# Designs tried in a protein design chat: miniprotein binders against q9k998. Part 17

Target 1, 230 residues: q9k998
Amino acid sequence: MAKEPLIRVLLIEDDPMVQEVNRMFVEKLSGFTIVGTTATGEEGMVKTRELQPDLILLDIFMPKQDGLSFIKQIREQYIDVDIIAVTAANDTKTIKTLLRYGVMDYLVKPFTFERLKAALTQYEEMFRKMQKEAELSQDSLDEMIKQKQAQANMDDLPKGLHAHTLQQVIERLEELDEPKSAEEIGRDVGLARVTVRRYLNYLESVGQVEMDLTYGSIGRPIQTYKLKQG
Key: E = the ipSAE of ESMFold2; O = the ipSAE of OpenDDE; V2 = 0.75 times the mean of E and O plus 0.25 times the DockQ between their complexes.

## First folded at step 8 (miniprotein)

Design b6 (at its last look DockQ between E and O 0.47; V2 from the best seeds 0.65)
Fold by OpenDDE base, look of step 8:
Structure b6 (fold): chain B 230 residues (1-230), chain A 90 residues (1-90)
Amino acid sequence: as target 1 above (230 residues)
Amino acid sequence: TPEVEDLIDRLEKAIDLLEEKLERAEENPDDPEKVKRLAWVIIMMASLIKYLAQEAKSNPDDPEAVQRLKDLAERIRDLAKKIKELVKRS
């Protein structure tokens, strides 16, 4: 069987350590190859034209160029490239703007290898489907749109919550033998206590998490969280 | 596998660099954004090390890779403790 061509990835990230970790993440996946890396959106535009990548993994928090402006320029120039955005922003306005610019996914920093693997696996499934099908059935289109809309079903998430971060919190909760605090869960998933607490409060509100109060020896009850066993 | 060994070598180098950058940040705590970025890198590396360690445990034919990944997992946990203390002081 002819090996399917690898998906050609351009990395745009200003932090060389983050760039190297992202490189290791992408290279661990057999369906992808990194064809270039840039530290700026300006160089990213040059390399996008030169290399013609299939996918850009774009940090939108670059100091010199707003990543939103980069995406806008890509779309205004009719460059046929898919974009997965990497963001430190968890504001609904930025996310809605990214979705409007037709990004394939977005990852909130810090993200895990498993989260990037999930994003890239879903992208590869879509990419391969589009390569094989000259015409998309309505069902195939609905699946592709649902993969894009599984990101847009963020409209059901409270402002400033993200489905992928929610999934990270859920996955961590699934591994818990005992209820843990938002601080402990936050440490385990690499999120600030306040951030995790928002997700836990959401999950509690939708009945997926139970909150318990553990009274430690020093006066203040600690809220602990666990998945409700159905 | 040669691919896993290459990743382990790259992770070792990346952790060495991260340790150096963390030491510099401990000496000069005036850049909270730098500390935050280091914390992100630690989390990301820890996730990859965890993944690779799970794969290596499923392949008993490479005990050296398993041990190297255990050592990396310890190093990255120690860095995660240090950076957490630094973030609390910032």
Scores: ipSAE 0.745, ipTM 0.908, lowest interface PAE 0.5, mean pLDDT 84
Fold by ESMFold2, look of step 8:
Structure b6 (fold): chain B 230 residues (1-230), chain A 90 residues (1-90)
Amino acid sequence: as target 1 above (230 residues)
Amino acid sequence: TPEVEDLIDRLEKAIDLLEEKLERAEENPDDPEKVKRLAWVIIMMASLIKYLAQEAKSNPDDPEAVQRLKDLAERIRDLAKKIKELVKRS
């Protein structure tokens, strides 16, 4: 009964008639939705950040910013998005450059609907495979952590602790680059220091959190917490 | 088939515009890149019209859609003929 989410597509194309045809092409295909269209690379960068698409259909030869510069910016900013290039060029130099930038496919204008359908069908198969693999790996890791937590005792959470709140604290700890105090963690999750300390003490007791003492500028030690690495 | 009807409506409007732009280009061919882009759009639209028509004939959910697609195919075929002459000049 669960419906697979649509692949979210951003179109970047400067010619309004070509843009409309590309939109019609993509909208004919099940499994895809267009979340935005832009006419320039600069607008494309803004919309990529705002909309967070899965896939960009990018026209390489836009007037002010060539698509190679756009792809370079995407890679330099570590934006995780797949790109299918649309190009007027049919020379091997341009195609080799696109492949080096890691585009998923390239379409030479003018292209038929059948060619786009083939490219997007192949992309969808890969997209669904990668999503399934990532979810299985995450679930396997989650079950391993749950089994370690159960090793300590058959008791559920100590009285006075809530599973939802414990999960919030764990999620914040997973985001940390460095150890933080109970006060700092509490501010981040919207909980009083005393409440957070109870959750951290529990997590320490079951071996998920490591406490350490750090010495601040005033010389008094402060208890800091991080997820245990091993 | 609201999605197909929407595509047909948009194809019809785009073909109206293409016919207008081609007529102007025939009278005053002054930009070969603009003529080339019109040719691209005509070829791409023709491929979608052909696909939709084949799909509609195999599974006719709406006989009005089949007739509209036949009409659009005739119009795009005529545009393709005219644009081929203009592209040869560029």
Scores: ipSAE 0.690, ipTM 0.873, lowest interface PAE 1.1, mean pLDDT 79
ESMFold2 (binder alone), look of step 8: mean pLDDT 80; pTM 0.753

Design b7 (at its last look DockQ between E and O 0.52; V2 from the best seeds 0.66)
Fold by ESMFold2, look of step 8:
Structure b7 (fold): chain B 230 residues (1-230), chain A 90 residues (1-90)
Amino acid sequence: as target 1 above (230 residues)
Amino acid sequence: TPEVEDLIDRLEKAIDLLEEKLERAEENPDDPEKVKRLAWVIIMLASIIKYMAQEAKSNPDDPEAVQRLKDLAERIRDLAKKIKELVKRS
């Protein structure tokens, strides 16, 4: 509360007892605050737009609302929010679908406080790093252009990036005839814009992707990306 | 601390509600989905009570919190025994 701004969390869970326990779990952790709770995906969509949370804890298998449909709507409407999914099943198909939609993590019910703490701790580390990186992004880019810094190839992925997701982004880039924005690429692969930008920034840093500025009739120039030739 | 006391109060209320719901489920065990969800909540509450008790022991400023958490842990263990019996019957 004194140093770092709290991560704003929306809970979407139809079971009142599970919802209250999740609230207690989150509130036990420093660094997070509950800004709202809802019992349905429909209300969740409204609250997401209204409250603009940083993170959603989403129960995938609500009785009358499928949480996968909620995630799809979030991605299709380009709403910039991270999602940690809660699921009743640990089958590979469900998990693969969640990863395709770009969730930050998934929890299998029933889960312990320790498991949620681990997921939220990892998320917080990434969140704080990305917030610091975004804060410095304009200065860092200006310095790189001015100094013309060289590449640094990594055999292993940076922490917070997943190989499967990276492959999805690369595959989409290979399909492009024209450069597209991080938002457009994210829509195509089912990833949040902020998530896709992290992968695109990595790919640019290792020399595989080119970034350019595209100007339109209205608004700020948009960053577009394509695979680097050669 | 006020935050710890508030959380313990909420844990106690949650356990009160669990005990009530488990008694109703024991009287009418026709819904295995309700029993499963009660078991989930018991596991989740047990985990945070254990965590808070360990945390309170390593911070000797609040022996009342430690005792309250131990009492809640015992109630949760009793609920876990009851839920195991319900799962056997259903």
Scores: ipSAE 0.670, ipTM 0.871, lowest interface PAE 1.1, mean pLDDT 80
Fold by OpenDDE base, look of step 8:
Parts: structure tokens; sequence; C-alpha cells
Structure b7 (fold): chain B 230 residues (1-230), chain A 90 residues (1-90)
């Protein structure tokens, strides 16, 4: 069987260390190859035209160029490239703008290898489907749109919550034998306590998580969380 | 596999660089944003090391890779403790 061509990825990230970690993450996946890396959006535009990548993994928090402006320029120039955005922003305004610019996914920093793998696996499934099908059935289109809209069904998530981060929190909660604090869960998933607490509060509000109060020896009750066993 | 060994070598180099950067940040705590970025890198590295360690355990034919990944997992846990202490002081 002819090996399917690797998906060609351009990395745009200003931090060389983060860039190397992102490279290691992408290269760990057999369906992808890094064709270039840039530290700026301006160089990113040059390399996008030169290399014609299939996918850009874009840090939108670059110091010199707003990543939103980069995406806008890509779309205004009708460059046929898919974009996965990497963001430290969890504000609904930025997310809605990213979705409007037709990003394939967005990753909130810090993200895990598993989260990037999930994003890239879903992207690869879509990419390969589009390569094989000259015409998309309504069902195929609905699946692709649902993969994009599994990101847009964030309209049901409270402002500043993300479906993928929610999934990471859920997956960690599924592995818990005993209730854990938001700080412990945050340590395990690599998220700030305050961030995890927002997801846990959401999950509690929708009845998927139960909150318990553990009274430690030093007076302040610690809220602990576990999935409700149905 | 050579691919796994190469990736472990790259992880070791990344952790070495991270240790150096963290030591510098401990000496000069005046850049909270730098500390934040280091914390992100620690989380990211910990995730791929964990993933690779699980894969290596499923392939008993490479005990050296398993041990190297265990050592990296210990190193990254120690860095994660250090940076948590640094973030609490900032």
Amino acid sequence: as target 1 above (230 residues)
Amino acid sequence: TPEVEDLIDRLEKAIDLLEEKLERAEENPDDPEKVKRLAWVIIMLASIIKYMAQEAKSNPDDPEAVQRLKDLAERIRDLAKKIKELVKRS
C-alpha cells in the first residue's frame, strides 16, 4: 500500500524551547512532518508561500504580530492552508474571532501531547477524507462540520471554557479513585488551579461532577471533586 | 527503535536546557512571564514523557528506553516542584 503522503506542517512560535517541544509533539505522530519553523508572523507569511504547508500550527501570542492579523492576512490572500491556533487566551472574543477566521482547532497553553494528538488526529481524518472524496456527501460534510462545530458547540460552554480542556479535565477525573482538589487536578493536567476550578464548577453545574468538602486540620475546607457515578 | 532513542535524546537536551533556564530564573525572579513559559514547557515535556513511558512499557524489548524515560520523568517532576515554589514566590 503506498504510504499516504505526510501532512506538511509549518510551526510559527517565538519561543525556541516551546517550538522544539511542539516539533517533538508533531514528529511523534506518524502522519505529519515539519517542513519549516518560524519565530515571527512575517517570516511565517514568507515560509507559507515558499513551503506551501498543508497545516500551520500558529502561536497567536507572538510579541510583534497579532496572530489574528496573521490569520486574516492568510485568508485575505486566499492561501489554501489550514490553521490550528495555539493561544494563551481563553477569552470568548478571541475564540469567536478564531472560529470566524476558519481555524481548524485551537489549543490553550499549556497543552498536553494527548491534546495535540487529538487535534492532529481529527485534522488528519478530515484531511484524508477530503483527499479521497472529490464530492462530500451531506453526512461527510456534517461530520467535518461537526468536527469544526465540536469546537463551535462551545456556544454551550460558559465564557472562557474550552471543550478540549473540559475533555482533559474529564479524562483526569475518570482516572480518580478518590476525590481530588482543583489544585491536585490542575497539577495532574497541567492547568492553573483557577482554570481547573472553572471547569470543575461547570461540570458540577451540569451534574457530571460532585463536589465534596474535605476539612483538613488547618481550618479551611478544601473542595474535592469526582465524577458522579451514574 | 532509533526514532524513540532520538526522541529521548532530544527530550534529555530539552530538560537540560530547561534546568539551566530555571536556575537563571531562580537567580533573577523579576520576569514572571519567563517563569510562566518555563512552567508550560515543564507541563508539555511531562506529558510526552508520560506518553512515551506508557508506549515503552507496552514494548518490553527496550528496557533501556523504559529506564531513560523513568529518569526523565523524575527530572521533570523535580523541575515541576522547583517552578511551583518559584511561582509561589513571584
Scores: ipSAE 0.747, ipTM 0.910, lowest interface PAE 0.6, mean pLDDT 84
ESMFold2 (binder alone), look of step 8: mean pLDDT 79; pTM 0.746

Design b8 (at its last look DockQ between E and O 0.50; V2 from the best seeds 0.64)
Fold by OpenDDE base, look of step 8:
Structure b8 (fold): chain B 230 residues (1-230), chain A 91 residues (1-91)
Amino acid sequence: as target 1 above (230 residues)
Amino acid sequence: TPEVEDLIDRLEKAIDLLEEKLERAEENPDDPEKVKRLAWVIIMLASLIKYLAQEAKSLNPDDPEAVQRLKDLAERIRDLAKKIKELVKRS
């Protein structure tokens, strides 16, 4: 079987430690190759033109350049490159702006390897589908749009909740044989207890999660969570 | 696999650098943003180590060396996670 060409990734990240971690994450995936790394959006623009990557993994919180301005510049120049944004922002305004600029996905810092793997796997599926099909069926378009709209349906999420983090919490809940505390789930997904608790409370409110009270040895009830069996 | 061993070596180096940066941050606690970034790196590294440890157990149950190295890294990163939580509480 002819090895499908690797997806060419440019990393734009100002923190060299975060850049190395992102490198390790991407290189662990067999469908991708890192063709360059930059510490600034200005250098990123130069390398985008030079290397013509398929995908940019972009930190939008670079100290010298707003990553939103970088995306805008890429789009204004009609550079055919896909962008996955990495953000510390959780505000709806930034997310709506990213969506308007046609980012493929967005990752909130800190993100797990599993979250990046999910983003890149979905991207690879889309990328390979577009390479194989000169014309997409309506169903194929709807699937691709649903992957983008699963991000747009964030308008239905309470303020300060993110669809990707919600998905991580759901995926972790799907793997549970027994109900777990928000602290345990938080440790498993790399999130603070308070953060996970907000997602769990949301999932409970929409009827996807069941909360139970377990009494530990110290007499304080611990809230445990599991998916509702439909 | 050589690829996994190389990745473990890179993880060890990343943790070594993280330990050094955390020690510096403990000595100079005046940059909350630096501490926050270190906390993010800890979470990210911990996730990769966990994944690799699961993969190593499933793919190479008979390679105790890679599994042990990943366990040691998982312990180191947990200790760093404790230190940074203490540092964040003091800031």
Scores: ipSAE 0.733, ipTM 0.902, lowest interface PAE 0.6, mean pLDDT 84
Fold by ESMFold2, look of step 8:
Structure b8 (fold): chain B 230 residues (1-230), chain A 91 residues (1-91)
Amino acid sequence: as target 1 above (230 residues)
Amino acid sequence: TPEVEDLIDRLEKAIDLLEEKLERAEENPDDPEKVKRLAWVIIMLASLIKYLAQEAKSLNPDDPEAVQRLKDLAERIRDLAKKIKELVKRS
C-alpha cells in the first residue's frame, strides 16, 4: 500500500523557455519531482553535490559549458547519479561517447512529450526494480544467517541417524584443513563409508555441509565434503 | 484536476511569452539560431497540449472547460507555427 518516494530530478538547461517546458513535462509525470534547475554545467556540479539528485536531465550543447565534460567530471568523481542526455545532434561519435559514460537514455531536440514520458517511465521501472532487487538480496542474506543457526535436534533426524554420531561427524568436519571424501572422514571417526555418506548427505540437505567434485588422475570425479562457512 | 488546471495556466503564460519573442524575431530576422529555438519550443508545447487535451477528454468528459481551454491554446500554437514557417522561408 505504501507508495515509493519520488525520484528527485535536477534540470541543467541554459535556455529559460526550454527549461520551463522541460519542467512542465517532468511535473506532469507521477513518480518524479524537480529538486533544482541550473543554467550551466558549473552550477550543475555544485547543485549535484548539494541536492544529491537521483537523476539529471542534462542539455549536452550549452554555450558556456560542454555537457560531455560535465558527464566526464561526474564519472571521474564517482558521483552516483543517473543521467539522461538531451542533445541537438545525433551524430554517431557523440552518442557512442554518451553510452560509454553510462547515460540512461538520450533525447534529440525537438522532442515530444510522449518521447520524454517514454524515457522517464522506462527509467522509473528500471530504477524501482533495482532498488527492490537490492532489498531482496539483503533479506536473503539475513535469512541465510537465521537458517544456519537453526540446527536439527535428535527428534528431527531421519530414521537411521543418531545424534551423537552426527556430532562426531560434525566435529571431524570442523577439524578439516581441506575438503575430504566420505571414506577419509569415516576412517577418522570409525564409521563405514556408506554410514558417513548418509550423515554427510543429511548435513548437505540442511545447508551445513558443501559437496564439491574433485577430479582424479583418470578424470573420474571424487565427492569431497567440507563444513559450510557463513 | 488542480494539477491539470495549473499546467494549462503555465502553458498559457508560455504561449504569451512565445508570441512576444516571435514578434521580436520578425523585427530582426538576422538571427536564425533564435528562430530555430523558437520552432523547437513550438513543437514541444504542441505535443504537451495535444496530450493534455486527449487526457482531459478521456478522464472527465463532463468538464468541457479544460478541453475548450486546450483547444484555444492549440489554435494559438498553430498560428505561431505558421508564422515561424514564414520566418524560416525569408532567411
Scores: ipSAE 0.647, ipTM 0.864, lowest interface PAE 1.2, mean pLDDT 79
ESMFold2 (binder alone), look of step 8: mean pLDDT 75; pTM 0.674

## First folded at step 9 (miniprotein)

Design c1 (at its last look DockQ between E and O 0.46; V2 from the best seeds 0.68)
Fold by OpenDDE base, look of step 9:
Structure c1 (fold): chain B 230 residues (1-230), chain A 90 residues (1-90)
Amino acid sequence: as target 1 above (230 residues)
Amino acid sequence: TPEVEDLIDRLEKMIDLLEEKLERAEENPDDPEKVKRLAWVIIMLASLIRYLAEEAKSNPDDPEAVQRLKDLAERIRDLAKKIKELVKRS
């Protein structure tokens, strides 16, 4: 089978350490390749035209250029590129503006590898579907729209998370006197460790859960979780 | 795998740099924004190290990678404690 072409990613991030972490995150995913990096939106615009990336991972809080202005310029020039926004702001006004500018997803700093992996996996699913299908069925469109809407509604859980299950995990975490492992929490709520870990990672990403590493006698660190005390 | 080894080498370099930057921040606590950025990087790196450590546990054929990731997990946790204390003082 012909190896599907890698999705070409441009990184726009002013902090060199954050840029390197984002590089490591993207490079860990087999469907993607980084074709360039920039520290400014101005250079980002130049490299977008030159490299013609499929996707831009954009920091919208760069000190020299408003990332919203960058997205606006991209759209005004009819440049065919998808944008995932990275933001330090969780304010509803900025998020609504990003959604109106047609970003594919937004990531609140700090974000986990798992959160970026989820965003990029969903993007890849969409990208590959649109690449293979000249016409999309209503069901296919509804799935893509639901994926976008689930990303767009701050109240909507990531794909494969359910509100009722999230509530069960939260309720169990509220009852904890001590941090517990995903396996222990999973036993308590009747869920597989892997399933509970997805909910815990989500809750960590939204700042509701803190994770600690407990070292047992056998030297393997066990991840333990508890609610952040406000 | 060579890819995982390269990634571990890059993680080690990043943690070395974080340790140096954190020491400098402890000496000059007057930049809350710098401390915040360091805290973000620590959180992000910790997530990748955790993911790689779980992946490596599923492939027991590379005990060296498992040990290196364990050591990185310990180092990043110590940095996370230090930065949390620094944030509380700021």
Scores: ipSAE 0.762, ipTM 0.914, lowest interface PAE 0.5, mean pLDDT 84
Fold by ESMFold2, look of step 9:
Structure c1 (fold): chain B 230 residues (1-230), chain A 90 residues (1-90)
Amino acid sequence: as target 1 above (230 residues)
Amino acid sequence: TPEVEDLIDRLEKMIDLLEEKLERAEENPDDPEKVKRLAWVIIMLASLIRYLAEEAKSNPDDPEAVQRLKDLAERIRDLAKKIKELVKRS
């Protein structure tokens, strides 16, 4: 009873012992199948094209191969594949680089089976939802997106915030060509600074707005706001 | 199940290999990177053995699988103790 297609995984890992452990970990999970294993990034590029995997489990810290170079090459060539990174490094700069390249998750060695299971389970949930949504018409999908955003704004609003006013603030933020202060936004939409600040704080708390500091020639920087691009 | 039996066989082979490599590392402890990698594999395998052991106990009992996993858990625990000592001396 194979109701859902298996998620096809390519493993890229140069250490034979770690490669076998990763293979055992993935094979224990019922939603996944390993379609290949490689020991180098160069072979990994060839196998990615040949096998067309859904997901690559990539060890980015390989003595002979630079896993970051592999990810860069995948993105530069617009190859449509998801990546979960495995790394020996946990420094902030490496992690930020991985996130900027859009990896789905990263795991620091040594990791437990439970940690990989959690990462792959989360990935599978997203993968299956994307598959289901691809079966919907474009109009139906657009309506679902609008409904989810409207409902989240309505249901999540603190007392004293109104959905219409929130929308006005969002629309003003969408019009900006540069970040503006709460006072400036308030004058533009006809709201007091204190009122606009409450809406901006809410939008920041839910991740839709980022606060920036604008430095003038004198004095302390002022807080300015813009929509988060991603 | 057949899948669990295959995993247990492969775990056993990996533990055999780890025991061999740990013996060599104890004789020639001059490569701390090899010791570090052995420690990684030991930790990762221990987590899978623990998971499989709990799974085997909570489903229809397979006393042979449970016993094999218990034996492997003892072997990996001994390896973890030895590698911890080796890491302290490197």
Scores: ipSAE 0.732, ipTM 0.889, lowest interface PAE 0.8, mean pLDDT 80
ESMFold2 (binder alone), look of step 9: mean pLDDT 78; pTM 0.736

Design c2 (at its last look DockQ between E and O 0.47; V2 from the best seeds 0.66)
Fold by ESMFold2, look of step 9:
Structure c2 (fold): chain B 230 residues (1-230), chain A 90 residues (1-90)
Amino acid sequence: as target 1 above (230 residues)
Amino acid sequence: TPEVEDLIDRLEKVIDLLEEKLERAEENPDDPEKVKRLAWVIIMLASLIRYLAEEAKSNPDDPEAVQRLKDLAERIRDLAKKIKELVKRS
């Protein structure tokens, strides 16, 4: 059963037999689906806009239509689609042109199923990695919004608290391996216990610090502080 | 499996078409570009048939598919011999 969305492929090939063979090659691979086939680059441009494929398998050497011109047009119009080129030419100039336009791979005709499988397997690995990074970007944006809200809280401090001093206390809290008392934190940042407690109480009131009670051999509880997780 | 059966049916249709077009090319060989294209298709199909046959042998829960692939492999071998002879004459 498919767990990931299929990679959507547009096939551009003018020879009906070669087109059908390429369809069978791609359809044998479980991560891919053919969403369209066209015989010309001009039809290919129309179908690219209509179908929004992830990947184009493009025959460079088509009668009437130059496949290199198709790639150039795709890149010049900033159409975000990946291309694997199929070519009859193996000369250095053609290959350099394809690489300059950023094709994912190129296949020289005739090619075996194993060669196409290798190219598409490598492409799928890259495609899935990029997909995972896009999903994590939403979470990263949410964290940046939380940071902006914390910055706004520093700009709007209660009377008697100073941003520079608050930052010192926050930086010390970030360094802690375990919760520490206000006295311990104060020693580390050079502040009196009562001063540090004012900043810690503020940080607790805005939800950035949590306080706990610890008991020792003496029996008097001591308030300890650490940054709140999440 | 149904997916393998569909592929075998489609392979057979392309091989039927190849046999037809190769026969026409043998009768009138004055189109080397068409002969070249036939050779490409034969090579590409041979690679897929070979792959499917090895896959079927490794997991033989469809003995009819294995036999059909063997039959197609023989047909593609015969086509490869004919195309080599045709290229040799040209």
Scores: ipSAE 0.690, ipTM 0.878, lowest interface PAE 1.1, mean pLDDT 80
Fold by OpenDDE base, look of step 9:
Structure c2 (fold): chain B 230 residues (1-230), chain A 90 residues (1-90)
Amino acid sequence: as target 1 above (230 residues)
Amino acid sequence: TPEVEDLIDRLEKVIDLLEEKLERAEENPDDPEKVKRLAWVIIMLASLIRYLAEEAKSNPDDPEAVQRLKDLAERIRDLAKKIKELVKRS
């Protein structure tokens, strides 16, 4: 089977340490390759034209350039590139503007590896589908739009999470006097450890849960979870 | 795997740099935005270390990688404690 071509990613991030962490995150995924990195949107525009990436991972809160202006420039020039925005802001005005400029997804800082992996996996599914199909059925379009809308609605849970199950996990966390493992929470809610961990990772990513690591006697760290006290 | 070992080496370098930046922030607590950025990096690194540690547990053939990831998880936890204390003092 011909090895599918890797998705070519440009990183635009002003903090070298954050840039390296984002690089490590993307490079851990087998479907992607980093073709360049820039510290500014101006350099990012030059590299976008030069490298012709498939995807830009863009920090929109760079101190010298408004990332919204960068996206606007990309769209005004009809550059065929997808953008995932990274943002420190969760304000509705910025998010609505990003959605209007047709970003594929947005990640609120801080984000976990699992959250980026989910975004990039979903992007890859879409990317590969569009490469294989010259025409999309309505059902295929609806699936892609639902995936985008599920990401665009901050109120919408990530794919494979259900609001009723999230509520059960939250209610159980509210009753905890002490941090518990995903296995303990799973037993209490009647869910598999792996399932509960997805909900806990989501809640951690949105800042509602705090994760701690306890070292048991056998040297395996156990992850314990509790609600962040506001 | 060589890929995992390279990634662990890169993680160690970022954590070393993070420790140095945190020490400087403790000496000069007047930049709350810097402390916030360091806290974000800690969260991000902790997530990757956890993911790699779970993968390494599923492949028992690299006990050295498992131990290195445990040590990194401990280091990042200690940094997380320090930064929480620093945020409370600010």
Scores: ipSAE 0.745, ipTM 0.906, lowest interface PAE 0.5, mean pLDDT 84
ESMFold2 (binder alone), look of step 9: mean pLDDT 78; pTM 0.732

